VH-VL binders against q0atu2. Designs and how they scored, part 351

Target 1, 119 residues: q0atu2
Amino acid sequence: MLDKKARIRTSREYRNVFEKGKRLSGRFLIIYYVENALDNNRFGFITNKKIGMAVIRNRIKRQLRAIVREYQGQVKNKHDIVLVARAGIGKSSFEGMEKDYIAIMKKAGLFARNANKID
Short names: E, the ipSAE of ESMFold2; O, the ipSAE of OpenDDE; V2, 0.75 times the mean of E and O plus 0.25 times the DockQ between their complexes.

## First folded at step 16 (VH-VL)

Design cc44 (framework fv_daclizumab)
Fold by ESMFold2-Fast, scan of step 16:
Structure cc44 (fold): chain C 119 residues (1-119), chain A 119 residues (1-119), chain B 106 residues (1-106)
Amino acid sequence: as target 1 above (119 residues)
Amino acid sequence: QVQLVQSGAEVKKPGSSVKVSCKASGYTFTSYYMHWVRQAPGQGLEWIGWINPETGYTRYNQKFKDKATITADESTNTAYMELSSLRSEDTAVYYCARTDEWYGYMDVWGQGTLVTVSS
Amino acid sequence: DIQMTQSPSTLSASVGDRVTITCSASSSIGYMHWYQQKPGKAPKLLIYDTSYLESGVPARFSGSGSGTEFTLTISSLQPDDFATYYCQQFDSYPLTFGQGTKVEVK
């Protein structure tokens, strides 16, 4: 769903976001975020075994990628952002995850104007 | 069996330093961050800092920035915490505890090391 | 720093009692973790992410809350539950704990 340029791929890149980034918690999601020196935003996704079986974790990751992709153009440029799914996310609807994502991104000051649609 | 085993009790004079060890077994040492937490006799828990054993990156509670140094040796699966310029108020049980980096709850704890500072 | 205040600091109870411990944060946080500590032992993770039981923790323990107010409840106190309980936040650095609630025999 997200092209390679918009994804955090390596463990080193994930570690950088955690170690140097800011943190903000929502209802179902935690984000870690840091400004990067690139021309684009990159996103990463974390789920752990406490969320559920691999099929549930994979479904959550697919849904989160779809949400991020839809709002990608609204995110302030030059950030690396990691989304971490909390234990309760498996009981959430797609709409619930989407609303939580929007709320967190706005609270973090990461959404540009017209955040309700992709630019 | 996942476990953290700490070094034995220490009795130190004011002004000296102490280095406590925490040896991990039963899991991949570099896959989890290691916290250090202290507890003065009869008191509550106080967070000192954490380390990423894979990179050596550390983050400290500001209160302990100039007092504690946390390190890790991946070849022996051992984390260390050194306290400098010891004072009587540093008398406490010191715990190591593991966490995945993203969630921040500590699921496995060492047995604790009592450090007594007295003249 | 986010200050964590537990109420009560000490609680006297009998086996079979319903026990409720409250943790108040100085600012709104997303979730809370809870630990149990028995004398001479390391803390043990009891509840993570506000309401989820760690593996092996009895079903009589439950957690709830949001914003600045979080609770740990023991529905029917057992002899093994006399201990000190700590809440912990990791919404922001530094990671902080409540001062502890000691549950002791009435």
Scores: ipSAE 0.339, ipTM 0.804, lowest interface PAE 3.0, mean pLDDT 88

Design cc45 (framework fv_daclizumab)
Fold by OpenDDE, second read of step 17:
Structure cc45 (fold): chain C 119 residues (1-119), chain A 119 residues (1-119), chain B 106 residues (1-106)
Amino acid sequence: as target 1 above (119 residues)
Amino acid sequence: QVQLVQSGAEVKKPGSSVKVSCKASGYTFTSHYMHWVRQAPGQGLEWIGWINPETGYTRYNQKFKDKATITADESTNTAYMELSSLRSEDTAVYYCARTDEWYGYMDVWGQGTLVTVSS
Amino acid sequence: DIQMTQSPSTLSASVGDRVTITCSASSSIGYMHWYQQKPGKAPKLLIYDTSYLESGVPARFSGSGSGTEFTLTISSLQPDDFATYYCQQFDSYPLTFGQGTKVEVK
């Protein structure tokens, strides 16, 4: 699981990312990202009832957290990043979500240049 | 039930100002952003801006930056839009619309307020 | 700004017809939303995230597309479907709508 320091925790923090950040759309995800004043990255996760029942939403969040955790060491520092799960993500496999995340993060230029990225 | 109720039709002289209200009910007012959209007679929909009712943070369409002022009163669950220096071209039906900011669609609309500007 | 162009602007059709409305974006976008508006009424959310029906929307409505081309389809037009339809994007500010497609009785 993500370290407490690596998590966006308050509604205000989330909405700051929405209001001040940049946005990129993927196949199943949208990411919002903005520079923070910290020395670490923080991640947030957004789901709503339209992607499915609570058990589905929780599964999706767990999967996204796992993906983020796996690649967090490769992400450029000092960013708040929110992952928004879109309606179609419930039909996606874990690998599909991972692929989408990587594609979006690459497009955003958020992976470190010296990071070993999967293609 | 979730609903937005707007103030009544307005008839104004050129150069005057008008303030339209939008009262929300059936949900937590601060949980959603509020959009304002206008529709000139026989024309399409045009986005004016939105407000975060929790903080008062706003974003405007540049076209309306000097025309519209959007505010919100959490104590009364009411969003407002003030139009200044009214011209005949400002004649339109103005709508408030609720949105989950992360998803960007407007799922609940007010009934609209007709603002007529004529000498 | 991302311009949204709908085609056609006006569409005459009969009950039972298959109706297709296209929305073209001037730049690639992730998702398209669709609204239905009837005269004297506020717009109503019809389709969100390109292809998902809002609650209460009949199954005869469907949406598809990607990139710059998106479509709204009514498989079999019903009397209640005569209205104006708008597409909308939220990929970038300002938010923009298509100019609308009026579906009228032939």
Scores: ipSAE 0.857, ipTM 0.942, lowest interface PAE 0.6, mean pLDDT 95
Fold by ESMFold2-Fast, scan of step 16:
Structure cc45 (fold): chain C 119 residues (1-119), chain A 119 residues (1-119), chain B 106 residues (1-106)
Amino acid sequence: as target 1 above (119 residues)
Amino acid sequence: QVQLVQSGAEVKKPGSSVKVSCKASGYTFTSHYMHWVRQAPGQGLEWIGWINPETGYTRYNQKFKDKATITADESTNTAYMELSSLRSEDTAVYYCARTDEWYGYMDVWGQGTLVTVSS
Amino acid sequence: DIQMTQSPSTLSASVGDRVTITCSASSSIGYMHWYQQKPGKAPKLLIYDTSYLESGVPARFSGSGSGTEFTLTISSLQPDDFATYYCQQFDSYPLTFGQGTKVEVK
């Protein structure tokens, strides 16, 4: 799980990332991202009703948090990043979501260290 | 039921201004962004801008930045769009529409307000 | 701005026909939304995120595409489907729509 200080919490903080940030879409994910004035990165997660029932949305959020936690050491410092699950994410495997995350973060220039290249 | 109800048709003289209202019901007004979209007679759809009703933060299509002012009153669950310095080419149906902002689609639309600029 | 060009601008079709509408973006985009508009009415969200049907939309509607080319298909046209269809992007600001494709009876 991500610690408390690495999480975006309030609707105002999420919407600040939406309003001020850059955007990049992948196969299963969209990211919105902006530099922050903190000493650390913060992550937010958006899953809407289009994805499915609450049990499915909660599973996806847990899996996305696990992926973010796994790769947090590779993310450039001082960013607020919101991950938005696209409608098709429910058809993806954990590995599929992980590959999409790596590809998007590399494309956005947010990885301080290169992750493995994926097809 | 989620519903957006707009004010009635307006006939205005060149050089005047008009303020169109859009009253929301059936959902938490501040939980969604509100868009405004224009459609000239027999023409397609054109995005004007959006507002975050929670903060009043707005974003405009640059084409309309000197023409349209979007506001929201959360005490009445009503969004407004004011058009200034009206010209004949501003004759159009104006729609408000709700979005879940992260995807940028508009899932609920007002019925439209016809603004006619004549003489 | 990302320019959205729909093809065809108009098409005449009969009930039961398969109808295909294409939307071309001037730059590569991640996904597309589609709307249906009937005369005198507000647009209605039909397809979101390229290929997913909005609640209440009949299964004869489908969407697909990637990059710069996106398609809306009606597998077997019904009388209720004679309308104008618009694609819309939110890959970047400003949000832009295609010019519309009018599906009319003939």
Scores: ipSAE 0.785, ipTM 0.909, lowest interface PAE 0.9, mean pLDDT 91

Design cc46 (framework fv_daclizumab)
Fold by ESMFold2-Fast, scan of step 16:
Structure cc46 (fold): chain C 119 residues (1-119), chain A 119 residues (1-119), chain B 106 residues (1-106)
Amino acid sequence: as target 1 above (119 residues)
Amino acid sequence: QVQLVQSGAEVKKPGSSVKVSCKASGYTFTDNYMHWVRQAPGQGLEWIGWINPETGYTRYNQKFKDKATITADESTNTAYMELSSLRSEDTAVYYCARTDEWYGYMDVWGQGTLVTVSS
Amino acid sequence: DIQMTQSPSTLSASVGDRVTITCSASSSIGYMHWYQQKPGKAPKLLIYDTSYLESGVPARFSGSGSGTEFTLTISSLQPDDFATYYCQQFDSYPLTFGQGTKVEVK
């Protein structure tokens, strides 16, 4: 479970990451990320109607939160990061989403040097 | 239902300015970002910038940062783009277009406004 | 800036033909959007997120691709499909479009 202080909560905070952040796309995910002025990282999750019905979107959101929670200690401090599920994410396995997350975070330079649990 | 209606064609002299309007209807104006895109005669599409109508925050293509000023008026559901110091190279059809935000595609477009710059 | 190069720039085809348009990015990107533009009209969103049809777009249109190479395919060209097609990326700022591919009557 992610602590409430590790979650992006308001639409204003989400829009700040979209407006000012850098972008990087993976196979199933897009991340938007920006440095924050806090002492911790915060994560947001976007699953829009293009993915499918609410049941599918809610499952994807739960799985993404679990992945982020598992690797949160490996993320470089002081970032707001929004994970946006691509339209095709519903076709992915849990392992597929996890590998994509790790690959994206490494490519973005957001993981600590040795923070590759899956590889 | 969702519609963007732009102001009519303009003929301007070099060195002058022009302000193009884009009136939105059929959706909540502040729920979506608005892009501006131009197309010179017989040429392709070129992104100018976007605005968040809720906050007035803007992002520009570096090429246009000293040329274009994008604004929005919530009371009239209208976005504006002003071009300054017009040159013949600014002759183009200018489009406003609504974005989905996170994926960054433009799903609804205005009909276009032809701006002709000639002496 | 990410440069988008479409090929071919112009394509001559007949009704019923299978048409393939490619878009090459100067660096690896995750996804692509495609637009159709008819003479004198605004562009229309055709495909988003590489392979997904926008509502109301006929099933003869499809998209695919990854990395630097993306493709738009029309399986059986109809009279309404003679138009210019543009790819668009938003993997990084500034947002860029390909130069366009004009599909014209043979």
Scores: ipSAE 0.668, ipTM 0.885, lowest interface PAE 1.5, mean pLDDT 90

Design cc47 (framework fv_daclizumab)
Fold by ESMFold2-Fast, scan of step 16:
Structure cc47 (fold): chain C 119 residues (1-119), chain A 119 residues (1-119), chain B 106 residues (1-106)
Amino acid sequence: as target 1 above (119 residues)
Amino acid sequence: QVQLVQSGAEVKKPGSSVKVSCKASGYTFTNNYMHWVRQAPGQGLEWIGWINPETGYTRYNQKFKDKATITADESTNTAYMELSSLRSEDTAVYYCARTDEWYGYMDVWGQGTLVTVSS
Amino acid sequence: DIQMTQSPSTLSASVGDRVTITCSASSSIGYMHWYQQKPGKAPKLLIYDTSYLESGVPARFSGSGSGTEFTLTISSLQPDDFATYYCQQFDSYPLTFGQGTKVEVK
């Protein structure tokens, strides 16, 4: 459901965000982010083998994509953002991941609207 | 078996330069970033910088930007660190270390290279 | 730069003791990594992402913490654990390490 133009797709693009971006750590997530020269935002998702088996990592990726989609309209335009799942994310609820995402995006100054759907 | 093997000890005069090598084996060299860290006798660890071996992109601790040059040769799976304008306070063991992608921990270390600067 | 201060700098302990090492960051950070270094050897990764044991690390080691204060605990010190321990942050550049805590024989 996250449109292909809104996805970071190549290893080179991921590495650009890692190398040149700012970072912020939340409870379950780390974000790396950098302004892009495009007309839209792009998101990437990283899950390390330390999180668990492929089935768990794939579930986490699906849940993170759903959260990003839900709040897509609130993100300041023209950014490449990579979400990295911390080792403990597998023990989090969906609501816990969502709350953490909102908190770190606000702290990074990346939310154009300061909306909180967790209310 | 993943392994990093560094070049042997060096004794240098003040004002000279030194180039230390770090040969990687047992993994795909271009899949991980390589850090350089030093440790003066009886002192703690100090980060110098890192390199992306795939692109050659480097990032330095500001303290070392005019001092250290980090390079990599994909054809030989070897990373290098050159230190210029050596002074006695550059006497240290220099380590290369492989980073775990996005978390930024160093999971495999070279054995270290002692560089002694004395007249 | 984020400065990391370890406490204590040196600790004398006996086999079987519970040992706690603290690392204090000059600003709030999300997580911490810990390394063990024995004399004449390179550091070894011990704990990553604050509380997770690296593969092959004995269960007597544990990590915890948040914000500005993080701890490494050895629940029952063994002879193999006399070493220097370093914390490390990658919350921001440059990467910084604590000054080290030397765990030595009492």
Scores: ipSAE 0.615, ipTM 0.873, lowest interface PAE 1.8, mean pLDDT 89

Design cc48 (framework fv_daclizumab)
Fold by ESMFold2-Fast, scan of step 16:
Structure cc48 (fold): chain C 119 residues (1-119), chain A 119 residues (1-119), chain B 106 residues (1-106)
Amino acid sequence: as target 1 above (119 residues)
Amino acid sequence: QVQLVQSGAEVKKPGSSVKVSCKASGYTFTSNYMHWVRQAPGQGLEWIGWINPETGFTRYNQKFKDKATITADESTNTAYMELSSLRSEDTAVYYCARTDEWYGYMDVWGQGTLVTVSS
Amino acid sequence: DIQMTQSPSTLSASVGDRVTITCSASSSIGYMHWYQQKPGKAPKLLIYDTSYLESGVPARFSGSGSGTEFTLTISSLQPDDFATYYCQQFDSYPLTFGQGTKVEVK
C-alpha cells in the first residue's frame, strides 16, 4: 500500500492535476501529471462505474496502488500523478496493467533513465 | 432529469459582443466541468473551452483565447460564454455541454444558441 | 493540434446495411469518443473510450481502434441512424472533432 504522504487526498488536489497537468493515454490507463512544490511524488487513482461492479473497481485500485508502489523509486521526483482507469481495464491481467503503466510513464519522461525495479 | 437550457437566438452587428447563457438543472452544478462548442452552418464541431464552475478556472482553445470569455454563476447554476469583436465568421450554433472531466466526453448538451452576425 | 480526419465525408446507405466510419488522427492517441447528430439537434454521445456504448445506445453500434485509426460500425442500419457522426479526442488540448460523416438514404 502507498503511505499517506504519497497519495493525493482531496478533490481540490485531484482537480489541480486535471486542470494544469499534461495527459498521456495508454492501453488501459490515462495519466495526468504535473510537477509539484513538495519533496515527494503523490499519486491519485480514478475508477468509475463504467469499469464494472464495486468489487472489480476495488480490485483494480488495489492492483494499481501495488504497481505504483513497486515502481515508485523509478519515478522522477516532485510530481503529482493521477492514474485514470479506462473502461477496458477490468478485463486486463495484473501483468497487462503493469506493462501499460511502465510504457506510459516512460513515454511521459517520468521514469528516471537508469532506474531499476527493486523487489 | 439532467438538463442544460440555453438562451435564445441572437442577431448581432459586426464589432459587437454577445453573451450566451446555459442554465443547468438536475445535478450538482459544481461537480462537473462545462464545455462550450460551436458549429458554423453546414460545418463540424469546434471546441471553444471549458470552465470549472466551482472555482471559475478556465481553459481555452488557443484559437478562441481573444474571442471567448467563459464564466459561471454558482448562485443561479448558469454558465456563460461571451464573444467579443464579432465577425460574420462567428455565425454559428453555440452549445454548452457537461463533461465527466477525466475522460473528456460530453454526456449532456444544451439545445444550442444560434448567433447570427450580419450588418 | 491533433487533426481528426473522417472517411467518408458522406455515405449513402440502405436500411439493413453494415456501415463503417473511420477516423484518422494525425498523431497516435489512446482512445476516441463518438457522437451522433441529427439535423437541428445537439450531438448525442454514442461511444466513449473507443469501444464502450453509452447507456441507452443500441447494441448495433460498436467502436474499435488504436493508435491513429479508429472505427465506428453500425451492424444493421436502422431508419433512426441516418445522421451525421463525429469522432472526438481528448488525448491532448485542444479537444478536437473529426469533420463529420453524414449517413444518408441511398
Scores: ipSAE 0.612, ipTM 0.871, lowest interface PAE 1.7, mean pLDDT 90

Design cc49 (framework fv_daclizumab; at its last fold request DockQ between E and O 0.91; V2 from the best seeds 0.89)
Fold by OpenDDE, fold request of step 18:
Structure cc49 (fold): chain C 119 residues (1-119), chain A 119 residues (1-119), chain B 106 residues (1-106)
Amino acid sequence: as target 1 above (119 residues)
Amino acid sequence: QVQLVQSGAEVKKPGSSVKVSCKASGYTFTSNYMHWVRQAPGQGLEWIGWINPETGHTRYNQKFKDKATITADESTNTAYMELSSLRSEDTAVYYCARTDEWYGYMDVWGQGTLVTVSS
Amino acid sequence: DIQMTQSPSTLSASVGDRVTITCSASSSIGYMHWYQQKPGKAPKLLIYDTSYLESGVPARFSGSGSGTEFTLTISSLQPDDFATYYCQQFDSYPLTFGQGTKVEVK
């Protein structure tokens, strides 16, 4: 579980990332990211009904949180990052989802230079 | 049932202004962003801008930044678009369209409002 | 700006025909959306996220593509399908549409 301070929680915080952040698309995910004024990163997760039923959406969010938590210590600090799950993510394995996350984060340059837990 | 109902057709003189309304129903107005899109006679679709009805924050296509002003009134579930300094080139059908801001497709459209600018 | 060019601009076909519309983006994008518009009516969302059908859209419609090349296909054209189709990107601002492809009766 992500620490409370590492979570984007309010609609206002989410939409701030949308309105001011940069956007990158992956195979299953889109990430929005923007610098924050904090000493830590915050992560948010977006799903919609087109992905599937609530059980599916909750599973996807749980999986994404697990992935984010796994690599959290290697992400450059002072960022708000929102992961948007696209329709195709329901067909992806956990490993595929993880691979997509790593690829997008690398492309965004959001991993620290000394990161050693990434492919 | 989710629907957007726009104000009626307008005939305006050059140099005048027009304000088109878009009333939303069947969903929580502030839960979605609202786009405005232009379609000149016999032409394609042009994005004008969007508004966050919750905060009033807007983003415009630079082409229309000095032409269109987008606002929203939460109390009446209505979005507005005002066009200023009208010219013949502004003659078009104008649409409002609902979106989930994170996904960028427009899933519900108003019926359109024809604005005719003629001397 | 990301420019999107559809081909063809006009397509004449008969009922039962297989129809393919292409949309070429000036830059690589993640996903393409498609709309259908009939005369005197507002556009209607047809396909989202490149290949997923909006609710109520017949299975004869399909979408595919990646990078800069995307396609909309109608496996067997029906009378209700004569319309203008538009592709749309949301990868960067401003949002842009293709110029449209009019599918008309041959």
Scores: ipSAE 0.922, ipTM 0.955, lowest interface PAE 0.5, mean pLDDT 96
Fold by ESMFold2-Fast, scan of step 16:
Structure cc49 (fold): chain C 119 residues (1-119), chain A 119 residues (1-119), chain B 106 residues (1-106)
Amino acid sequence: as target 1 above (119 residues)
Amino acid sequence: QVQLVQSGAEVKKPGSSVKVSCKASGYTFTSNYMHWVRQAPGQGLEWIGWINPETGHTRYNQKFKDKATITADESTNTAYMELSSLRSEDTAVYYCARTDEWYGYMDVWGQGTLVTVSS
Amino acid sequence: DIQMTQSPSTLSASVGDRVTITCSASSSIGYMHWYQQKPGKAPKLLIYDTSYLESGVPARFSGSGSGTEFTLTISSLQPDDFATYYCQQFDSYPLTFGQGTKVEVK
């Protein structure tokens, strides 16, 4: 689970990311992202009725939060990032969501370089 | 249940302005962005812009930035689009349409308002 | 701006025919939406996120595609399907539509 400070919480904050941010789509995810004026990253999660029933949407949100939490140390600081689940995400495995997240974050240039290569 | 009802047809002279209304019902007006799209006689669809009814923030197609002004009134659940400096080329059916902004599709459309500009 | 080109611009078909409409984007995009418009009426959402049917849309409609080429298929054309069809992208601003494909009686 992500700390409160790492979470986008209000409708206004989510829509600020939509309105000012760039977007990039993967197989199961769309991300919207913008640099913030804070010293930390914040993440938001959108799963609308097109995904399916509440049980499925809640599972997807939990899994996406777990993925984001696992890789939060790799994300370039000072960004607000909203993950939007595409309609087909319910058919994906956890591994499939994780691979899509990594691919889209790398394509967006949001993953920091590995310490093993750049000390 | 969910419905968008637009104001009636307008006939205007070149150089004048027109303000078209779009009254929403059957959903929470501030939960969705509202788009405006036009269609000239016998032509295709052209995106004008959108408004966030929660904040009043707008984005325009660059082609319409000096032509269209989009506003929203939460107290009456009504979106407006004003067109200025009308020319014959502005003759078209103008539609309002509700969207889920994150996907960018338009799932509910108004019936359309024909604006005719004639000398 | 991402330009969307539909093919064909007009298509003559008979009831029961399989109809295929293609939409080509000028640059790679992640997904496509499709609309149906009948004369004198507002467009109606048919397909969102490339391949998903909007509620109430008959199963004879399907969508597919990726990158620069997307397709709308009607597996067995019905009388109610004679209409103009539009693709729409929101990969980047401004939102753009294809020029439309008119499906008319043969």
Scores: ipSAE 0.813, ipTM 0.919, lowest interface PAE 0.9, mean pLDDT 92
Fold by ESMFold2, fold request of step 18:
Structure cc49 (fold): chain C 119 residues (1-119), chain A 119 residues (1-119), chain B 106 residues (1-106)
Amino acid sequence: as target 1 above (119 residues)
Amino acid sequence: QVQLVQSGAEVKKPGSSVKVSCKASGYTFTSNYMHWVRQAPGQGLEWIGWINPETGHTRYNQKFKDKATITADESTNTAYMELSSLRSEDTAVYYCARTDEWYGYMDVWGQGTLVTVSS
Amino acid sequence: DIQMTQSPSTLSASVGDRVTITCSASSSIGYMHWYQQKPGKAPKLLIYDTSYLESGVPARFSGSGSGTEFTLTISSLQPDDFATYYCQQFDSYPLTFGQGTKVEVK
């Protein structure tokens, strides 16, 4: 699981990313991201009721947290990043979400130098 | 019963100002951003800006930055938009609309306020 | 600014016709929202995130598209559907609407 320091926790923290951040849309996700004043990254996760029932939304959040944890070592530090689940995400596989995450993080330039070493 | 109820029509002279109100009910006022949209007679929709009612932070379409001032009063669940230095070109219907900020669609609209500027 | 151009600007149609409205964006965007507006009334959300119907919207409405081209379709026009339709993006600032498509009785 993500450490407490790696979590966006409050409404104001989330909304700072919305208000000051850049955004990119993928197939299943939208990311919002902004540089922070910390030494580490923080991640947030957004779903809404249009995606599905609470059990479905919680499953999606759990899957996204697992993906973020897997790749967090490749992410440039000092960023607040919010992952927003699009309406179609319930139709995706875990692998589909993972590929989408990798693609949009690369497009955002959020993977650190030498990201190719991981491949 | 989510509702946005706007103040009544206004007839104003050039050079004056007007303040339009938008009272929210049926939901937690600070849970959504409020947007303002104009529609000149016989014309399309034009975005003016948004307010975060939790903090009072605003963002404007550059076109309206020197024309419109958006505020909110959490104690009365009311958002406001003030138009300054009115000209005949400012004649329009002005709408408030709430958004789910992460998804960017306007799911509830006020009924609109006609502002007429004439000599 | 992302310019969105709707086509056609005005469309004359009869009850039962299939109606197609196109929204073209000046640069690639990830999604599109659609609104219906009747004279003297506020706009109403119709379709969100390109293809998903808002609650209470009849199944004859559908949306599709990607990149720079998005479409709203009414499979069989009903009397209640004579209105003006707007597309909207918020992929980037400023938030913009298309100029509108008025669907009129023939």
Scores: ipSAE 0.857, ipTM 0.928, lowest interface PAE 0.6, mean pLDDT 92
ESMFold2, look of step 17: ipSAE 0.827; ipTM 0.917
ESMFold2 (binder alone), look of step 17: mean pLDDT 94; pTM 0.960
OpenDDE, look of step 17: ipSAE 0.874; ipTM 0.946
ESMFold2, fold request of step 18: ipSAE 0.843, 0.814; ipTM 0.924, 0.914
ESMFold2 (binder alone), fold request of step 18: mean pLDDT 94, 94, 94; pTM 0.959, 0.961, 0.961
OpenDDE, fold request of step 18: ipSAE 0.917, 0.914; ipTM 0.953, 0.951

